# VHH binders against q07589, part 31

Target 1, 356 residues: q07589
Amino acid sequence: MSRILVIGAGGVGVITALSLWLKKESDVSLVVRSDYDRVLKHGYTIESCDYGRLEGWRPHHIYSSVEDAASAADNQGYNYIVVTTKNIIDGPVNSRVSNIIRPVLEKNKELHGPQLTTHILLVQNGIDIEKEIWAEFPREQYRYTVLSGIQLIGSTKIGSGHISQVGQDHLSCGAFDPQDAAAIQAANDFVRMYSNEGQNFVEFDPRVRYSRWKKLLYNAAINTSTALVGLDVPRCLEFGVNKKSTEIEVFHPAMREIIAIAASEGIIIEEEFITMFTEITRKKVFKPSMCVDCEKGQLMELEVILGNPIRIAKRNGVATPTLSILYNLLVLVQAKLKERKGLLKFDEKTATLVDE
Key: E = the ipSAE of ESMFold2; O = the ipSAE of OpenDDE; V2 = 0.75 times the mean of E and O plus 0.25 times the DockQ between their complexes.

## First folded at step 27 (VHH; framework vhh_8fcz_2)

Design l2 (at its last look DockQ between E and O 0.39; V2 from the best seeds 0.00; counts 0 for: pae E 4.1 > 2)
Fold by ESMFold2, look of step 27:
Structure l2 (fold): chain B 356 residues (1-356), chain A 121 residues (1-121)
Amino acid sequence: as target 1 above (356 residues)
Amino acid sequence: QVQLVESGGGLVQPGGSLRLSCAASGFTFSRYWMNWVRQPPGKGLEWVSGISSSGGETYYADSVEGRFTIIRDNDKKMVYLQMTSLKTEDTAVYYCAREYTYGDSYWFDHEGQGTQVTVSS
């Protein structure tokens, strides 16, 4: 039976643990931070459009930290580490994915040496999110694969130990390295362990890089713009000059730049998606996640959605005038959020940052 | 295992009518928004029409508004495109596509062979 550690107990992480638990093919552990005592004592209340209503539910194991989860893995370790936290590269150092997963990788290595391959599934937005792991864990010293999870679920934490899922659990899982046979097999195995016939939708993604660049078209142009101004997509379009400037001068140019960056990396995204993403969202009143994060005072996934594409563009000689303006303004928004959270301090007497 | 099977295309004179059908299987049909897209000869995909998961909201491209009607039957797992007042510009391969958008998640795909609509005299 595969031992799976799910890290992140938000709406996505809890439903991920529930889906694996319901399949009855894996031993499911979940890291629960702020809600640990509540969940330990009372379990989760889950209202799920897919899995029904549950009271007092727990996965097989819960832990208050990744360190505790790793210590509790007596002589067995974990086959999968499923990371569902937001990837905020510019956030606190202990929230970096490499630091989050390190205790488990070290414990697996201690217990098994080269015999156990650890499968790291990143259920996170953005591009180049796997690069940190490859850089921090030399393949000569660690046996692991890195898998991509594109989760399309509508699930949120609405209170301590309380999860509301209103959109179907939909996961696309594949290997970041398409030449890694072990990663491909691990991704297919995860699809099997996650599939609950008639209740969710899960599929193997043979073209992870294409899928992430395609999703980035919406995320880097529309998700970011809504976050900058605090508006849903229909309002962004209607409030533009002549009801056209947002589309013509912001969304479309930003999307064209993403297509050009992807092409410089050998990924061809069809140009018709530019107008297609705009048209199918034009009249659908809802706020994308980056806009919601900003309104909740939460840090945004800014670097993996905009920063990383721009860095690729600079290396490959691709012009990004629209993306660069969006990015630099959102860097200011992110700094405001960090200041409010006490992660950044400005000395008003000197007009300079402190805590260097 | 996702299948979208389009049918109902054919040769029609300008001003004529057609009804396209799309049979869906391999996913929970009633939870996805559905769309029709088309590919005119020598051009890329073009969005035509969309319908919400419940069927309560419908959307149309300007070029087809007033002439096309999208409907769905969640019990039969079908989506339809009622096409009237057809023009030669409507000549294309028509595909149905599923869509999901919630929070920061967005998905749009077509997986069928499509159905050819040819409008000519």
Scores: ipSAE 0.366, ipTM 0.735, lowest interface PAE 4.1, mean pLDDT 89
Fold by OpenDDE, look of step 27:
Structure l2 (fold): chain B 356 residues (1-356), chain A 121 residues (1-121)
Amino acid sequence: as target 1 above (356 residues)
Amino acid sequence: QVQLVESGGGLVQPGGSLRLSCAASGFTFSRYWMNWVRQPPGKGLEWVSGISSSGGETYYADSVEGRFTIIRDNDKKMVYLQMTSLKTEDTAVYYCAREYTYGDSYWFDHEGQGTQVTVSS
């Protein structure tokens, strides 16, 4: 039986853990930071469109930290680490994915050495998010694979130990390295272990990079723009000059730049998605996740959604005038958020950042 | 694998009627909102109609309201678009699209080849 550690106990993480638990093919552990005491005592209340209402639910194991989870691994270690937290590269150092997973990788290495391959599933937004792990953990010292998870789900933490899922769980899982046979197998195995027939939708993704670029059309253009201005998508469209300027001058150019960057890597994203993402959401009053994060004073997934694409563009000689402006303005917004959180200190006397 | 196959398009005179069909496979159909979108010649994609998972809620673009009807059959994994009082401006390739949510955001998949609708005298 595979031992799976889920990191992140938001709406996504809890439902992920629940799905695995219900399948009964895995030993499921969940790291719960803020609600640990409540969940330990009372379990979760879950209202799920996939699985119904559950009260007092717990996975097989709950831990207050990744370190505790690692310590408790005893002689078996973990086969999978599922990371569902937001990927914020420019956030606190301890929030970096490589640092989050390090205790478990070290423990697995200690326990089994080369005999245990740890499969790291990143259920996160953005592009090139696997590179951090590859850079931080040399393959000669660690045995692991990195898997991509793209999850579409309507699930939110609505209270302490309380989850509401109103949208079906759709997970696509694949290998970041399309040539890594072990990763491919691990992804397929995860699909099996995660699939609950008639409840969630899970599929193997043979085109991870394509899928992530495609998703970036929406995230890099619409999430970022709405976050910057603090408006829902319909208002962004209607408030534009002649009700067209936002679409023509911001959304479409941004999406085209993403397509161009992908093309520079030999990945062809269909042009039809540009208009589709805009038109089909035109009448739906909603704020994208990045916009909501910003309004709530939470850090944005800025680097993985805009920073990395722009870096790729620069490397490959692709012009990104629209994305660059969006990125550089949002960098300032992010900095403002950091300052409010005490992550950045500005000395007004010297008009400089305080060196740590 | 997710598949969406559109059919039912054709040539029709103004004022005429057509019924489009979309056959879905490779996913739990009854859990997803389904939509029709269209692409007129030389124009971008535009949203036409949407229907909830259960079929209890339907939505239409202003341009087609009162003329088009979207329905679904979850047992057959089909979504339909009944078009009446067709106009020349309804000429387009019509696509079926699956709707997703990602947190508080919306996603759509357009996987099919579409079906051509031509309204002409």
Scores: ipSAE 0.026, ipTM 0.457, lowest interface PAE 4.0, mean pLDDT 92
ESMFold2 (binder alone), look of step 27: mean pLDDT 84; pTM 0.847

Design l3 (at its last look DockQ between E and O 0.57; V2 from the best seeds 0.00; counts 0 for: pae O 4.0 > 2)
Fold by OpenDDE, look of step 27:
Structure l3 (fold): chain B 356 residues (1-356), chain A 122 residues (1-122)
Amino acid sequence: as target 1 above (356 residues)
Amino acid sequence: QVQLVESGGGLVQPGGSLRLSCAASGFTFSRYWMNWVRQPPGKGLEWVSGISSSGGETYYADSVEGRFTIIRDNDKKMVYLQMTSLKTEDTAVYYCAREYTWGSDSYFFDHEGQGTQVTVSS
């Protein structure tokens, strides 16, 4: 039986753990940083469109930290690490994905050495997010694969130990390295272990890079713009000059730039998605996730959604005038958020950042 | 594997009617919002209509409101688009699409269907 550690106990993480638990093919551990005492004592209340109402639910194991989870591994270790936290590269150092997973990788290495391959599933937004892991953990010293998870789900924590899932869970899993046979197999195995027939939707993704670029059309254009101005998508469209300028001058150019960057890598994203991603949200009054994060004073996934694409563009000689403006303005917004959180200090006497 | 197969298109005169069908397979149909989109000649995709998982909610683009009706049969895994009072500007390839969300985000899964051609001409 595979031992799976889920990191991130938000709406996504808890439902992920629940799905695995219900399948009964995995030993499921969940790291719960906040609400640990509540969950330990009372379990979760879950209202799920996929699985119904559950009261007092717990996975097989709950831990207050990744370090505790690692210590509790005993002689078995973990086969999978599922990371469902937001990827914020420019956030606190301890919140970096590589640092989050390090205790478990070290423990697995200690216990089994080359006999255990750890499969790291990143259920996160953005592009090039796997590179951090590859850079921090040399293949000569660590045995692991990195898997891509794109999870479309409407799930949120609505209280301490209380989860509401109103949108069906759709998970697409694949290997970041399309030539890594072990990663491909691990992704397929995860699809099997995660799939609950008639409840969630799970599929293998044979083209992870394509899938992530495609999603970036929406995230890089619409999430970023709405976050910057603090408006829902319909208002962004209607408030534009002649009700057209936002679409024509911001959304479409941004999406085209993403397509151009992908093309520079040999990945062809269909042009039809440019209008489709706008049209599907034209009549729906909602704020994208990045906009909500910003409004709640939470750091944005800025670097993995805009920073990395722009870096690729620069390397490959692709012009990104629209994305660059969005990125550089949002960098300032992010800095403002960091300052409020005490992550940045500005000395007004010298008008400079305080060197730490 | 997710499959969507559209049918029912054809040539019709202005003011005429057509009924499009979409057969779905490879996923839990009854849990997904379904939509119709279309691509006019030389233009991008535009949203036409959407229907909730249960069929209790329906939505239409302003351009088709009052003329088109979307319905679904979850037992048969079918979605339909009844088109009436057709106009020349309704000429397009029509696709059915499965809707999904990521948190507060919403977009379509890859529409793998070939679509069905609707031509409105005198």
Scores: ipSAE 0.024, ipTM 0.365, lowest interface PAE 4.0, mean pLDDT 91
Fold by ESMFold2, look of step 27:
Structure l3 (fold): chain B 356 residues (1-356), chain A 122 residues (1-122)
Amino acid sequence: as target 1 above (356 residues)
Amino acid sequence: QVQLVESGGGLVQPGGSLRLSCAASGFTFSRYWMNWVRQPPGKGLEWVSGISSSGGETYYADSVEGRFTIIRDNDKKMVYLQMTSLKTEDTAVYYCAREYTWGSDSYFFDHEGQGTQVTVSS
């Protein structure tokens, strides 16, 4: 029976834990931060289009921190670490993935040395998210794989200990290193442990780099633009000059730049997806997830969605005039959010930032 | 495991009609939005039409609005494209493709079938 630690108890993380728990093929632990006391005492209330209504639900174990979860490893450690937190590289240092997973990885190493391979599944947006892990944990010293999870799900926390899932759970899981047989097997095993016949859809992804670059067409062009202006996609399109300038001068150029960057990395994304993503969003009156997060005062995954592609473009000599403008304006939006959260301080007397 | 099988294409005169079918299996069909896309000779794919998971909302490219109708049958796991007033520029291989659209986000999947050829010529 695999021992799985899910880190992040937002709408995605709780449903991830629930799906694993329902399959009854794994021992499921969840790290619950702000809601810990309430969930410990009352459990979760979950209203799920896939899994039904649950009241008083808990996974097999809950912990208030990753450190506590690592300490409680019961001399077995964890086979899987599933990271569902937003990857905010420019946020607090303790929220970075390498820092989040380190206590568990160190505990597994202490208990098992090289005999346990730890499978780290990143259910997070963006590209190059695995590189921090490879840099921080040399393979000579640590036995692990890094897996990619692209989860399409409409699930939100609507109150303390209360989850509402209105969008079907769809998970694509694969290995970041397509030559790593252990990672491929671990991804396939996770697909099996996550699958609840007739209630969700989960599949093995043999081309995780392609999938992440393709998803970036939507995220880097549409998700970011709506977050910048606080509008749903139909309004962005209809409010444009002659009802055309947003798609012609913003969405399409941004997506075209992403395709060019991906190509410079050997990943071919068909240009017709530019039209496909635009058309499927044109008439659907809702705000994309980054826009919603921004309006709720939450930090954006700005660096993994825009920063990282632009850094790749600079290394490879690819022009990104549209993405660069979006990025630099969103850096200001992100700074505004950080200031409101106390993560960035501006001294109005001197008109300068205060270094921490 | 996901399968989408397109059929119903053929040779048709301008002004004629044709009905395409897409048979789905390997996933919970009623939970996905479905789309038709087409690839004209020597060109890339272009989006044609989409339908919500319940079938209650339909969307069309400007070039086919008023001439094409998308419908679905969730019990039979089928999507159809009823094409009328066909033009030579409608000549293409037609594919159906899944779409995820729920709440806050959308994702367009690759087409997965072989497609069905529609040829409109005199």
Scores: ipSAE 0.641, ipTM 0.865, lowest interface PAE 1.8, mean pLDDT 92
ESMFold2 (binder alone), look of step 27: mean pLDDT 83; pTM 0.845

Design l4 (at its last look DockQ between E and O 0.53; V2 from the best seeds 0.00; counts 0 for: pae O 8.2 > 2)
Fold by OpenDDE, look of step 27:
Structure l4 (fold): chain B 356 residues (1-356), chain A 121 residues (1-121)
Amino acid sequence: as target 1 above (356 residues)
Amino acid sequence: QVQLVESGGGLVQPGGSLRLSCAASGFTFSRYWMNWVRQPPGKGLEWVSGISSSGGETYYADSVEGRFTIIRDNDKKMVYLQMTSLKTEDTAVYYCAREYPWSDSYFFDHEGQGTQVTVSS
């Protein structure tokens, strides 16, 4: 039986753990950082469109930290690490994915050495998010694969130990390295272990890079723009000059730049998605996740959604005038958020950043 | 494997009617919003209509409101688009598309090969 550690106990993480638990093919551990005491004592209340209402639910194991989870491995390492936290590269150092997973990788290495391959599933937004892991953990010292998870789900933590899932769970899982046979197998195995027929939808993704670029059309253009201005998508469209300027001058150019960057890597994203993504949300009054994060004073996934694409563009000689402006303005917004959180200190006497 | 297959397209005169069908397989159909989108000649994709999982909610683009009706049969795993009072500007390839909600946004993750609708005198 595979031992799976889920990191991140938000709406996504809890439902992920629940799905695995319900399938009964995995030993499921969940790291619960903020609600640990309550969850330990009372379990979760879950209202799920996929699985119904559950009260007092717990996975097989609950831990207050990744370190505790690692320590508790006791001769049995973890086969999978599922990371569901937001990827904030420019956030606190201890929040970096590589640092989050390090205790478990070290423990696995200690316990089993080369005999255990740890499969790291990143259920996160953005592009090139696997690069951090590859850079931090040399393959000659660590045995692991990195898997991509693209999850579409409407699930939110609505209280301490209380989860509401109103959108069906759809997970696409694949290997970041399309030539890594072990990763491919691990992804397929995860699909099996995660699938609950009639409840969630899970599929293997043979085109992880394509899938992530495609999703970036929306995230890099619409999530970022709405976050910047603090408006829902319909208002962004309607408030534009002649009700067209936002679409024509911001959304479409941004999406085309993403397409161009992908193309520079040999990944062809269909142009039809430009208008499709705009039309899908034209009459739906909602704020994208990045916008909501910003409004709630939470750090945005800025670097993985805009920073990395722009870096790729620069490397490959692709012009990104629209994305660059969006990125650089949002960098300032992010900095403002950091300052409020005490992550940045600005000395007004010297007009200089003191600490970051 | 998720599969969507459109049918029912054809040539019709202005003012005429057509009924498009989409057969779905490879997923729990009754749990997903379904949509129709179309691509006119030389233009990008445009959203036409959407229907909720249960069929209780329907939505239409302004251009087709009052003329088109979207319905679904969850038992048969079918979605339909009844088109009436067709106009020349309705000429397009029509696609059935599965809607995926993610976090605070929506997108289409699957669509069929499409069916051609031509409105011409």
Scores: ipSAE 0.015, ipTM 0.313, lowest interface PAE 8.2, mean pLDDT 91
Fold by ESMFold2, look of step 27:
Structure l4 (fold): chain B 356 residues (1-356), chain A 121 residues (1-121)
Amino acid sequence: as target 1 above (356 residues)
Amino acid sequence: QVQLVESGGGLVQPGGSLRLSCAASGFTFSRYWMNWVRQPPGKGLEWVSGISSSGGETYYADSVEGRFTIIRDNDKKMVYLQMTSLKTEDTAVYYCAREYPWSDSYFFDHEGQGTQVTVSS
């Protein structure tokens, strides 16, 4: 029976824990921050298109912090760490994935040394998100794998202890290192433990890097643009000059740049997806996740979605005029969000940032 | 095992009609949006039409709007594409595809071998 710690109790994390719990093949722990007291006392209320309405639901264990979850591992540790938090590498240092998971990796090492391999599943957007983990945790000191989770789900927290899932759950899980047999096995095992036949769809992803570059067409072009202007996709398209400039001058060029960057890394993405992503969303009135995050005053996954691809492009000599403009404007939006959260301070007397 | 099996293609004259079928199995069909995509000779995939999980909303590429109708039958787990006023430009292999739920983006793949539609005099 695998012991699984899910980190992040937003809409994605709670449904992830629920799906694992329903399969009855794993011992499911969830780190619950702001809602801990409510969930401890009353459980979750969940309205799910996949699983129906649940009241008073809890996974097998809940904790108010990763540190508490790690200390509660006693003699056993955790087989899987599932990270569903947003990856905001330009945010507070303690919110970085390496710092979030460290207490569990240290406890597993203390309890079992090399006998327990920790499987770290990153259910997060972006490219090169695994590299921080590899850099921070040398393989001679830690025994682990890094797995990719691409989850296509519409699930949000709508109140304290209340989750609404309106988009069907689809998870693609694979190994970031396609040559790592242990990671491949762990990804396949997770697919089995997460799969609830007839209620969700879960698949093994044999080409993680391709899949993440393909998703970036939408994320780096559309998700970012809508976040910059605070509009849903149909409005972005209809409000453009002659109802055309947004797709011709923004969406499509940004997507072509992503395709070129992926190609410079040996990953060929079909150009037909450029028009397919646009057309599929043209008449669907909703705001993509980054736009919603910005409206809620939450920091965006800017670096893993735009920053990292641009850094690859610079190293490989690929021109990114459209992505670079989007990125630099969104850096200003992110700074505005940080200022509102008290993470940046501007001295209006001197017109400079306050050093901290 | 997820399967999408397309059928109903063939040779037809310009201005003619054809009805494509897609039989789905191995997943909860009624919970997914379904789409038709096509691959013209020597070209990449091109989105044609989509239909919501209930069938209450339908969407069409500009090039086929008014000529094609997408229909689904959730009880039989079938998707259809009724094609009329066919043009030589409609010549392609047609695939049905499942539209995945989103949290941050959209993505879909065709799973079947497709069905050939040839519009020629």
Scores: ipSAE 0.171, ipTM 0.609, lowest interface PAE 5.4, mean pLDDT 89
ESMFold2 (binder alone), look of step 27: mean pLDDT 83; pTM 0.854

